# VHH binders against Growth hormone-regulated TBC protein 1 (Grtp1): the designs that were tried, part 15

Target 1, 359 residues: Growth hormone-regulated TBC protein 1 (Grtp1), of Mus musculus (Mouse) (q9d3n8)
Amino acid sequence: MDPAERAQAARARVPRIDPYGFERPEDFDYAAYEEFFSTYLVILTKRAIKWSKLLKGNGGVRKSVTVKRYVRKGIPLEHRARVWMAVSGAQARMDQSPGYYHRLLEGESSSSLDEAIRTDLNRTFPDNVMFRKTADPCLQKTLYNVLLAYGLHNPDVGYCQCCAQKPGSSAGLRSSLTGMNFIAGYLILITKNEEESFWLLDALVGRILPDYYSPAMLGLKTDQEVLAELVRMKLPAVAALMDGHGVLWTLLVSRWFICLFVDILPVETVLRIWDCLFNEGSKIIFRVALTLIKQHQEFILEASSIPDICDKFKQITKGDFVTECHAFMQKIFSEPGSLSMTTITRLRKSCRAALQAQS
Key: E = the ipSAE of ESMFold2; O = the ipSAE of OpenDDE; V2 = 0.75 times the mean of E and O plus 0.25 times the DockQ between their complexes.

## First folded at step 4 (VHH)

Design g39 (from d8, 18 letters changed; framework vhh_8cml_1)
Fold by ESMFold2-Fast, scan of step 4:
Structure g39 (fold): chain B 359 residues (1-359), chain A 121 residues (1-121)
Amino acid sequence: as target 1 above (359 residues)
Amino acid sequence: EVQLVESGGGLVQPGGSLRLSCAASGRTFSDYAMGWFRQAPGQEREFVAAISWSGSSTDYSDSAKGRFTISRDNAKNTVYLQMNSLKPEDTGVYFCAALEYYGFSPRYDYWGQGTQVTVSS
């Protein structure tokens, strides 16, 4: 079939709205997506059968070597909420605190917290049909509830507290203000359960991501420096380019960390990353980042200026490499080589100390 | 909307070969990924092989790898399963199935009635 003929046929068959409610952009490659999805379904068929067998007689799912192997190869969409809740520890916390989420919502909210959340609701997923005010059910109200409950649950982090630490004077800083709402929004889309989304948000913000959303964002800054050190160790030519231009990693990768790749990578790829993130923790973020940089090393090394480097880092998160999510996920475990939590913990201590000394 | 009819089953000796065919009728055969499943006596249906709508990707169960080959001919609206080095354990009813688009959750909604494969001396 001619390419133009194939493209017209694919556009007729593939829905304009994706399975998660997002409108596909006007320049979307329907033919490439159809081929990708067709091949991916072959893989998912095998995974669905194996997961069904694994889940038989295994009530709530427990962390194990077998579950780790299965999670890395992909969790079927219909099992994601259950598995994420189990392997993150969110289910245990929810079960220990019956009614807690609903009691938070019945309590008095601060006017500043309410205002901060509401100002960002209309800017959260404007391309998703379920987050529009005309939707029934309208997920904006669900998102409001989850974010309000989290702000009341953890006032040290809170949506308002994160906003108060950002001057709003640059595009990068403004983007960081919406990190928690994008994360909560994805959780709501996958779980379709308000309370589960709250407890999964607590797992990410309270446990998996160390001090990312605290007032100083020290954990986020620390992990960006940890990535810089990992690049120096594993991709020295890229490190030399960055050092030569005096570029700050914060300018390149802050949204990779604070949004956990939401709106940076394709939805399907983000969900595959989060499968592993909930099970194996924050080392997954570094594996993803290193894989992106390594795959595009030659392209990055062509850069001649800081703006050129920034533009290339925006380009490496797009295209076939990140759209072919199964192959991409296999590469995050092979291409960066060895990467242990022991190494990350050591680097975190060194980088945090260096950042605090600079203050 | 697709209807599936399997053929090519039969009795064969261990080490023998069989070629199963699944003829599809109805609209849009080329829009479906296709799979082969089998059901042994007293057991649930298990996955054997799958092929993407274009034929560019295939996958197999561990027991089928290296022995079975799935292929398709979209012009003839047919999917095939070439089975070599057959073992008594391969005995069962073989079903053809068409996989629909359901986000990223695979779903086989269209099934044939099956064709019997018996591997015995």
Scores: ipSAE 0.012, ipTM 0.495, lowest interface PAE 8.6, mean pLDDT 83

Design g40 (from d8, 19 letters changed; framework vhh_8cml_1; at its last look DockQ between E and O 0.05; V2 from the best seeds 0.00; counts 0 for: pae E 9.6 > 2, grease 27.3 > 24.2, SAP .669 > .668, placed apart)
Fold by ESMFold2, look of step 5:
Structure g40 (fold): chain B 359 residues (1-359), chain A 121 residues (1-121)
Amino acid sequence: as target 1 above (359 residues)
Amino acid sequence: EVQLVESGGGLVQPGGSLRLSCAASGRTFSDYAMGWFRQAPGQEREFVAAISWSGSYTDYSDSAKGRFTISRDNAKNTVYLQMNSLKPEDTGVYFCAALEYYGDLPKYDYWGQGTQVTVSS
């Protein structure tokens, strides 16, 4: 079959709307996707069988070496919400807090919190059929409730009236943090449950990524500096390029960290990353980032200006390397080499202290 | 709907070979990833091998790797399992199955009736 006939046949077999409700773009390569996905279906089937056996033999899911290995190999979609809730601690928090989420929704909100959330709603996933105002049901109300409850739950979140994001500046106080909006949207799509989405958001924003979403965003800034140090240690040619041009890492990777790769990497790959993120914590973000940079080191090193470096960092998040999510996930546990939480904790202390001293 | 019929089973001595066939009819065969499973008496079905719709990707259980080969002929609507170096542990009923994904979650929705494989001296 020639390429045109293969493309026509694939377009007839591959749905225009993906399993998560997103419309595929006009230039979507249906033939390449069909070939990838038919392979991935075999992998998913094997994982589903293994997970079904694991879940039958153990009422509930607990962290273990076995569960960690299974999570790294992928969680089938039908079990994702259950496994995420269990391994993140969100289930335990929800069980200890009967009625709490609903009481938050009955609480007082300010006009600035309401306006920040409403702005985020209007920008969330316009290409997702479930989030359009014409959808029935429309997930915008569910997203509103989750974000409202979380803003009331964690008043240190950066919903304030101060400033819009400035190009080239450190992340500062913002009227809204669109990263949380996208994160909560994905959680709602996967869990189909408002309260579970709230507790999973709390696991991410309140525990796994502390201080990412506070007004000063010190945790986010710290982790971007930690990545810079890890690149100096593991990929010195890339570090030299960045230092030579005086590039701020926040220009390159801010969305990677604050949005947890939503709308940066393909949805299948993001979900596989999140599987591990909920179980193993924030070191996963560094593994993903280092793997992207290491795989494309020679391409990045071709850059000759700051705009060129920025463009290359956008380009390395596209293509077959990230679309083929199973192979990608295998590489995040091999390509970066040794990366312990002890090392990350040490670097966080050093980088945070340096940031506070210079501020 | 797809209907699956296995054949090629039988009695074989340890170290022998068998080739199983699974003929499919009904819906377009090329829309399905295909798998082989086996079931010993009193045991649950276990995975043996799987093949993507195009045949470009295959996977095997640990016990099947290096001894079994899955293949497909989409023109004949048939999937095969070539089994070499057979062991008594391979004894059981072998089923082929078709996976549908383009509607719901991935699962094997369609199963054949099975073909008996017995490895015994």
Scores: ipSAE 0.010, ipTM 0.496, lowest interface PAE 9.6, mean pLDDT 83
Fold by OpenDDE, look of step 5:
Structure g40 (fold): chain B 359 residues (1-359), chain A 121 residues (1-121)
Amino acid sequence: as target 1 above (359 residues)
Amino acid sequence: EVQLVESGGGLVQPGGSLRLSCAASGRTFSDYAMGWFRQAPGQEREFVAAISWSGSYTDYSDSAKGRFTISRDNAKNTVYLQMNSLKPEDTGVYFCAALEYYGDLPKYDYWGQGTQVTVSS
């Protein structure tokens, strides 16, 4: 079959709207996706069967070597929310706090928080049919509730403080708020439950990614610098390129981190990343970033200017490598090599100190 | 060790139906996910259908979807493949297997000898 014919056939067979409600972009490679999915479907089937066996017992999902391996190979959609809840500790917290979510929603919210959330709602997944105002059910309402509850739960998150600080800090705050709504949106899509989404959000923002979404975004900035250090260690040629051009990593990877790759990588790939993120923690973010950079190292090294570098970093988040989520996930656990939490913690400490000294 | 024995294959006309059976030995049948595979002459073995240990989950290849149904009876230690609307391209040896996990990727083990399915006018 002629490649063109194949492409046309794929377009006819693959729905324009993906299973999560997202409209596929105009430049979507249907042929590549179909090829990928044909193979991935078999993998998903095998994984689903294995997970069903694992979940046979009433004992719940506990962290173990087995669970770790299974999670790295992907959690079936039907079990994803349950597993996320279990491995992240969100379930335990939820169980220990009966009615807490609802009490939060009954509380008084500030006008500033409400306005901030509403602003974000309008910007959340314009390409998703389920988040449209006309959708039934409308997930915007759910998203509002989750974000409101979380804003009340964690006042240190940028939603509440953005209103009180000086005009110059508002630009950074606006950018930080744009990440959490996307994260919450994906959580809602997977859990189809407001309260579970809230507790998973709490797990991510409150425990796994501390200080990412504070007004100062110090945690986020720290981790970007940590990535820079890891790149120096593992990919010295790329580091040299970055340093030679004086490129700030925040220009390249801020959205990767703040959005946890939402709207950066294909949905299925993001979900696979999140499977591991909930189970293994924030080091997964570094693995993903390093893998993307390493895989495309030669391509990146061809850059001759800062705009070119930026463009290349956008390009490396697209294509077959990132679409083939199973292979991609295998790569993130092999390509970066060892990433111990000890190392990450050490780097975080040093990078944070450096950032604070500069402020 | 689980032994698998397939049966139910044969010659059928296009549009016809067959029901394959796979009988497993031992008491551990309910602990295994089961699958059906097929191999046409000169081709590689391909996935057809799979079923979880409890039967709560099933999935099919694109070619099998809508035509084939996998089921199991754990009391009888048997997995079944109901094949409807058979086509000549469905011709091949059909194998039953049990799914195992060895840390890297799930694999099917304990293969039967297979049963021949021939769809021809």
Scores: ipSAE 0.013, ipTM 0.312, lowest interface PAE 8.7, mean pLDDT 89
Fold by ESMFold2-Fast, scan of step 4:
Structure g40 (fold): chain B 359 residues (1-359), chain A 121 residues (1-121)
Amino acid sequence: as target 1 above (359 residues)
Amino acid sequence: EVQLVESGGGLVQPGGSLRLSCAASGRTFSDYAMGWFRQAPGQEREFVAAISWSGSYTDYSDSAKGRFTISRDNAKNTVYLQMNSLKPEDTGVYFCAALEYYGDLPKYDYWGQGTQVTVSS
């Protein structure tokens, strides 16, 4: 068949709503997706079989060299909740705190916390059929409960209206200052379990991501500067372009960090990233960012202005490179070269100190 | 909906070769990824090989890698499994399956009746 006939046939076969409940955009390439997914089904089949054998042979899931290798190749959707809970430490915390989540929901909330969460609910996944007010079951209520519980659980983070309303914040920065609604929403879609979603949110916000959602957002700002330093070390031509135009990395990549690539990369690719993030920690975020920038280095270097740089950074998160998630995940472990938590920890200390000196 | 009929099984000596065929009938054979599975007496059904709808991507179990080759002919609605250097542990009923998409979960709704492969001296 010619390309137009192939595209028409693909549109008839591929559902408009994806497996996670998201409406595909009007410009979605159905033919390319169908071709990708037919190939990907072979990978998914082997993945399911290998994990079934692993889970039958072992009494429980725990961190090991073998589990690390399997997680890097992807966790089957049906096992994600169990594996994420186990390797993140969320299961252990949940087991040590029986009834805690339900007690949080029975407690008194402030009117300001309630209003902040409800405002964010209306902005969370309007393109997802499960988060619409007409949905049955409606995940907005589940999302409300998880966010309310987390605000009560961690007052240092909370759902602070003052954080989003800080002088100098824009609409884009306001979205970046929350971010937890998008993360919690994905957790709910994958776990199908309200309490597990709460404990996984605690693993991400409380342990894996240092100070990302605190009022000062110092950890988020620090990690963006750490990325800038890694780019100077590994991709000096890109660093020179950014410095030459006086571009702030926060304008380009803040949503990559604060939302953990939700609404930035395709859903399946985000889930593959989170598989590794829960198991190996925050170094995965830097590997993903460096891989995106490196893959598109020559394209980025063609930029002639700040708006052009911003547009190119929006483009590099789209297309076949990020849609072919299995190949993409292999590249995040090869293309950036060496990257250790020791290096990241050192860079975090120096970047944090520099930011505090400027403030 | 797809109907699958396997053929090509038989009795061979260790080190021998067999080529299995799976003839498909139904709506859209060329749109399905296809797989081969096997089951020995008293054992669970295990994966052997799989091939994408276009034939551009293949994958194998560790036991089959380097010895077996999966291929397909979409014009003939047929998938093949070329088995070389056969071993006694390859003995079993070999099933063809059509892989359907249900979310990000692969599902095999359509299975053939199987073809017996026996490797013995």
Scores: ipSAE 0.108, ipTM 0.592, lowest interface PAE 5.8, mean pLDDT 84
ESMFold2 (binder alone), look of step 5: mean pLDDT 79; pTM 0.794

Design g41 (from d8, 18 letters changed; framework vhh_8cml_1)
Fold by ESMFold2-Fast, scan of step 4:
Formats: structure tokens, C-alpha cells, sequence
Structure g41 (fold): chain B 359 residues (1-359), chain A 121 residues (1-121)
């Protein structure tokens, strides 16, 4: 079949709007996506059967070696909310705090927190039909509620807003909320439940990613430096390139960390990553980052300037490698090699101390 | 459900070339990604190359990249691995796999019996 005829046929079969409400871009490769999804659908069908049997046999989902294997192979979309809530500890926290979420929303909001959230709403997923002002139901209101509740729940994240009357502090506030809005938005799309999205956001921001969204973003900056050290240990040629050009890792990977790969990697791949992230914690972020860099090592090493390095890092998050999410997920557990929480904890302590010494 | 039979293994001198074939029987071949794996003496089975169900997407291990080419012929239910610039480190038993879950074997994947590749003088 003619490639143009095949592309046109695929465009007729594959919806313009994906299952999550995102409009596919004009340059989207419908034929390549149809090919990928035809293969992946077989995997999804088998996973659904396996998970249905697992969930039917249990009174609830609990962390175990079996669940770890199942999660790494992919959680069916219809079970994600339930499994994420269970393995992250969010369900337990929700059960221990009946009515807490609704009480937060009944309280008086600060005018600065309200304005900061409303400003970010218009920048959150403009390409998603469910987040448009004309949508019914409009998920912007749901997103507003989750972010408002979280700001009231964690005042440290919202504290910068009181200082945002100066031009420089406004940019810092926007950076913090920009990450949280994309994460909360994905949680709402997957759970379809406002309160569950709040408790999953608490699991990510409060436990898995501490200090990522605080005013100084110290945890975020620390983990970017931890990645730099892991690259020095595991991919020394790449580290030498970065050091040789004096490039800062924050210029390359900030969006990978602050948004947990939202709008960086394909939706299906992000969800597979988050499956493991909720179950195994923050080491998954480093496994994803190292796998992306290692796979494209030779391509990256061709770079001759800081702008060229930046451009190449934008390119390595695109294409078949990251679209074939099942093969990609297998590689994050093999290609980086050994990666222990002991090593990550040690590196976090040293990198955090170095960053604090700069203040 | 599906059976895989590898062929084309043998003894080759360093720098030589070899083409492996994997013939599949069954009605599910075109629904699966196909992979090549190898197991060196005293080591665990490792990934070599993967090809999507249609053949338009391929992936390779670092050691195979630039030297090996995976291809498939869905009309003949066959997958191939063309190996060029062979090194002693490439020595091992090469396995063909029809993949439901990459790296999750033997429970979910269908594997062939393997074909021996020896790179030595």
C-alpha cells in the first residue's frame, strides 16, 4: 500500500482526540501510532485478564513481589486509580482523614492562592477538550478545587504567593504551580475522582517528591544534581561533554522532574512510568532519565555547543523509542544497571548540602 | 499457540557475517513484536534486537547497534537477524522470542530452542 494512502486510512481510523481528551497535533503520525497501538492492544488485553484475576482474588491491593511484577508490566487504565491509591499509601491516608478534603474546600481561601491557581488554569492543557472553558463537564473547576485544597493542606508550597507582589518572585511562583497543575491534571484525567486526585497529589508532593514544589524547589534541584552524579558514574563520556561545555543539568532536565514527564513523553509512556513511580518511588525517575540518555548517548556526544546539547535533549524524548512504551519500561529496569535507594540517599545528602552552601 | 524454530547459527571468524532466521508456526505471529536474545557461556540471557509487528520500528542493544539488522517477513512468518562485524564477545546461543512482555519469560513469552553462534578462529 502507498504510504500516503496508508496514512490517510489510519487518519480515518484513529480518532483526532485521544482517550484522555488531548487533540493530536497536525504533524501527528497516525500510521505509526496505529501500528504501535495494534501491537500494544494485544498486551493491554492480556494485562486486563491477568489483573482482573488478581483483583477478584484479593479483598484489596497490597504491595508484594507479585504486585510489583504486575505493575512493571502495566496497570490497565480501568484499574489505575484503585491500584495507585493502594500502592502509594493514598487510600490509607484518605481513610484515616474522613471529610478532610471537603473541609479544606469549605474554608476561606487566600486571595493570592486563588489568583495564582486561576492564572495557571488557562495554561494547563489548552490542547485538551475537557480543560476548555466550554467543556461540559469542565475539568478546570475540578483542577481548581484540587490545587486549592492542596495549597491549603500544604502552606509551605503556597508561601511564595504572599511574596509574589515583586516581578522576580512572580516567576518563581509560576514555576512551582506549573509543575503541580500538570500533575494534578493527569491525576484527574485518570482517576475521574476529585478527592482521590488530591490524595494521590499528596502522595507525590508530600512523600515521593519532598521539597519539589516549595519556594526554593530545593528537592527538585537536589534530584537534578543527583542525576548529574549518576551520569558521571554510569555514562562518563556524557558527563565529560556536559562539563566541557559548562552546561547546567537544570537547563536540560528540569521539565522531566517538575512535571514527571507530562508533555515530555507520550501519554501512554507517562502512565506506565507513574504506575511504577507510585509503587516503587522516586528511583523510577532516575531510571527513566538514565535510560533516555544512555539510549541516545552517541547522538548526544555529537553536540558541539550548549544550544546543540539543549536541542538534542529535546529530541531524545521523541520518536519510536519512547512510543513503544512496553519495551521502554523493560529497559528502565535493565539499561541503567544497579540503582539502590542507598546510593540515591547518599547522593541526595551530598548534593543538597552543596546547593545549600551556595546560598 | 506459537512455535519458533531458529536456524543459521555456526562458527565464524572475527569480522565475519552470519544471518539467523526464525520460522514461526501459528496464527498470532503478526500480532506480536519479535525479538532476538542471546546467552553467553556462564551469563544470563540478554536482549539483542526487537522489531514491531509490521516491521517499521526496530530497536537494538548498544553492542548490536550499527552491526546487526533485524527484519521480518510476515507473509513467510519469519524474522531475521543479519549480524556483521562479528566479535568473540558475540559468542552465545541466540534465541528468537514472540513477545507479550519483554523480559518476562518463560511464563508469558514464546521462545525457540536457540541456535549456537561461535565467533573464533
Amino acid sequence: as target 1 above (359 residues)
Amino acid sequence: EVQLVESGGGLVQPGGSLRLSCAASGRTFSDYAMGWFRQAPGQEREFVALISWSGSSTDYSDSAKGRFTISRDNAKNTVYLQMNSLKPEDTGVYFCAALEYYGDWPEYDYWGQGTQVTVSS
Scores: ipSAE 0.000, ipTM 0.115, lowest interface PAE 19.7, mean pLDDT 81

Design g42 (from d8, 19 letters changed; framework vhh_8cml_1)
Fold by ESMFold2-Fast, scan of step 4:
Structure g42 (fold): chain B 359 residues (1-359), chain A 121 residues (1-121)
Amino acid sequence: as target 1 above (359 residues)
Amino acid sequence: EVQLVESGGGLVQPGGSLRLSCAASGRTFSDYAMGWFRQAPGQEREFVALISWSGSSTDYSDSAKGRFTISRDNAKNTVYLQMNSLKPEDTGVYFCAAGEYYGLSPEYDYWGQGTQVTVSS
């Protein structure tokens, strides 16, 4: 098609806004997405009926075999906030700390923290109607508050600027907030509650993800090396390709870990992953990563250079495999095989020690 | 749509300095984060330095912090790596890469062919 004809066609289309407020692009296969969502809506309706019955009988949500099965099959959007708060321990932390979130927002903040947050706000979900400056309420302000409160709550993630500037302080603080904006943004979209979003962010950053956002980012680096070791154990041909080209896993998967698949995988799929992540912990991240790599193993093995590997890793996060979220979630529990927290803990200790020896 | 060409490599004595340049062609240079990587003989390729699309943010490997400075000139479509206090361990082929910045490491779509840096007495 002529570029003028394409421009005219684009101008003729009305914006397509998904249930989460994201405007789908003109070149997106929206017809295929609508067909997928129509089918998925049937599943969501059946899940909503079952969850309403479960929640009516139980005086609250607690971890159990039944809740684990229900979470793996997907939490209805309307119940996500309540279930995430309960199974992550965030609700208990919030209940034990009345007024804490609001006291943080009344606290002293540094110009470097403020600048880092505002820089991230400008890059957070420009395609979402709720994050545009014309929205009322504007979620950018809510996002600013949650990120500010978290920076004040956990100064070890960055730096508390109460005295003279130290070399690298602003860089460390900025780096630790990178990725948290996308995570906090999704939490705000789902909970529609500023304080709940803060406590869920604390569950992820403070407990589920070990040292991901500390100045050294040692936990994030460690878990990427843990993935490399799991790939050597379970997908040795892929490991051989990576070793043969001298490629670092940090180049391929950092965004998968630091953003918890936000803007990497479709929204529906990310939310299904987070359902399990809040309930079962960080091993879910490794299950997702291994499933993506295993499913596309033959495609990945065709790569002949580092740029080709990078391009293929971008492609494996797209398409029907990841869009059909219900089938995808079933596969993360079958395809990688056995994966215990004992194994992950052992690999974390080994990889962390190796990384510390290099520093 | 970015092609990258590195220059400025060479032989230098320990404690010396070198400035690497990476010239980019294409209309979208200002949309990309730019990184420097190196590969030493018999070792895997490692990250050295990163600069965001606007130049407002930089990051460095632990070995590069305090010794190397990354900068960019969007008007000239060029990224630079100023290397000071060079050590024999800095020897390797240095690669320029362009990618979309997300979190701590951008996803790199475009790579240069590399420029040799040798630090020896």
Scores: ipSAE 0.000, ipTM 0.171, lowest interface PAE 17.6, mean pLDDT 81

Design g43 (from d8, 20 letters changed; framework vhh_8cml_1)
Fold by ESMFold2-Fast, scan of step 4:
Structure g43 (fold): chain B 359 residues (1-359), chain A 121 residues (1-121)
Amino acid sequence: as target 1 above (359 residues)
Amino acid sequence: EVQLVESGGGLVQPGGSLRLSCAASGFTFSDYAMGWFRQAPGQEREFVAAISWSGSSTDYSDSAKGRFTISRDNAKNTVYLQMNSLKPEDTGVYFCAALSYYLGSPEYDYWGQGTQVTVSS
């Protein structure tokens, strides 16, 4: 079959399945989505030649002011995996550890780890055609391998809960893997490479977000409180509304942090966020959160109860603002104003101390 | 068989105008965003302009903005580039491209063979 015939056959076979394999509901405006996506590809293609020149250089992709500017403007789909591997440091770790990933998969695994992964596997992206049990190739098997390897690679993150809790308890291990399944799933969709997905997961969980999936999830809880403090500094009217109703930020934003916006924001927007997250680190999460809250400030301030606040926070992650990913990404670097790692580090220290005192 | 055939190139004086056409066949033209790219001697291929599959959205390079207009006729399977106020710096081979939206499948993007544009006295 020639490429034109394959393209026509692929189009005909998947009329309501998006480019990432997600099946859309009957009422979804698929024509509007396709128009959006064709425009999105045009913008990325404008950058493809510059990226090709950058990637052709003797040094390859390295963190720099130029790379930072390029990443913020969007990584072409065909270069995304390579750039993520390079700017996250994952490529260097993979190159330093030949055969390590495969040796992990040949090792003995615990029944509790296997059970936890299989439970998560069955509920990961049921609306994606590549993750259903009948798919060939079945990405559920790839996802299983990546999560199994990670559980064996970093036993302190998942296994520490099993050691600290009463014998026979897997609840803590399951909790530690919750969120990582969605992250690993997206990595597999983009890289189409099992081992690269493992090393990118290590970059996120082990270095960029080291405390998010620890037994106590102390880093995750800390960063939610850091967001609350940033809102007090930058959006005091919103902070006053939250404090006035006694609402907990965990109730509003927990899934924004634990899943890195997977299933919260549109796929294209999540991938653009992750482009910057792999290159610039965790401050990107706060820029995204502050931009969402600031853009919808007047709407949020209309709330009169805790359920109303919760419903409004569900609504602000939907609609044209977050679907127009190019404009959205531009706004996360302008609308929150100044946001330094010095400020984030200071807030992390104070919020972590407060949480530890409140045990 | 997929084909993109460019035409309308030629020699023009600075300040002049040219209209490029790209005739597409062998695929469902209305399903593809279309773009124009150029390559000057000894340089890499550069983006010039693009248009969404419906024609409702267009985008231009900084050098083309205000001087060039991209348009399409889906009934004729043709995309156009109207170039006004041409400069010597616009000299190059101009390529038509059909841009696939399939993630990880750049082999479904199609390119023409190009048409020469020369801006000189």
Scores: ipSAE 0.000, ipTM 0.344, lowest interface PAE 14.0, mean pLDDT 82

Design g44 (framework vhh_8cml_1)
Fold by ESMFold2-Fast, scan of step 4:
Structure g44 (fold): chain B 359 residues (1-359), chain A 122 residues (1-122)
Amino acid sequence: as target 1 above (359 residues)
Amino acid sequence: EVQLVESGGGLVQPGGSLRLSCAASGFTFSDYAMGWFRQAPGQEREFVAAISWSGGYTDYSDSAKGRFTISRDNAKNTVYLQMNSLKPEDTGVYFCAALPYYSDYPREYDYWGQGTQVTVSS
């Protein structure tokens, strides 16, 4: 970059930085955000006594009805990393593999894996002060380590054709690492621990999300089709609108799945979703998606074209409904109604078979 | 002010050895990956070797493999390139460069030194 262009970019930057290090745009109502965040922290802090009792129990946190109820009502910020590690199984795996993460990093890696990671690094949170090349400490270093270690740990996920693209080019496809970089970035921001972030990434990519980041992304594509079927069952008017216009669900919701709502929903809301995702698994993604669509059903049904549908789907992720995260989280467990793993498993089987037959 | 100062270049006979050093200041050296690049007369700048911030990951160009060794001393803010079995085609200006993550692409590097001349000739 030209030095004059760098100076111009610096002058255009907003000096307002949120608690996670993100610079907020000039038109953002930062005062309203600060008021919201203060109120939100009060809600979490009031639960701290109950969480302290739970965490002082025999041998730490285990999945239970009580833990499920507590997680759904909010994890205090200071306990989030510990709870995520415990309920995801990441802590157990880390404890069973002493030194493994560091041994992965001390080996020599392939140039193709390095190329893929480097391409994604400069596109990961350019608005976050801790992820800038000149930051000290620089979280790009931490992010590179976590992604490199994961690529070496799971070579099938770490390799794809899209990874050969030059920085700044677009193929209309996402690489295996494109969504994973945003996920790993959020993990690093919350855990503030490189190795814990690696094991949490392994829990999400290796266990909780079925084949989302393999080169073909069959699991991710499958779950988007599962959402389409759930909408046909629960929101038939919306399904009819989509079918009537011939719109593909991948056009509307691909980033909801591949990035686990990172940069789609407000940070606090994403973290509350991930609290439940680590504890209850992938069905949480469908609950979030159905709640967004149901809440805005009348608005969506006003659409008269594919571009209009696309614009409406972009709008439903930006309003007060998703910003008030405590109320939003209550609604994902009430508004979609019943959602069983039996139904999801059946739909995954049929949708995956259909997709594999197409290629 | 960020500065990278290369030294150790010179004239050497084919088959000889040289050790290049690059002294860094003005940034947190231990948080940066370091690379060595060279530019031969009439050619573009090309990758020679790179080392991660920890020193655990190293990579070399095909022409450098088995002959050159990159290393670093984070306590001294210095990166080194030990060059053995030098050939006439190794002649060029050698540059050190810094980037917060590992890379073997010249265009990715944020900070560059002025370079040190290496000449391999009989």
Scores: ipSAE 0.000, ipTM 0.156, lowest interface PAE 15.5, mean pLDDT 82

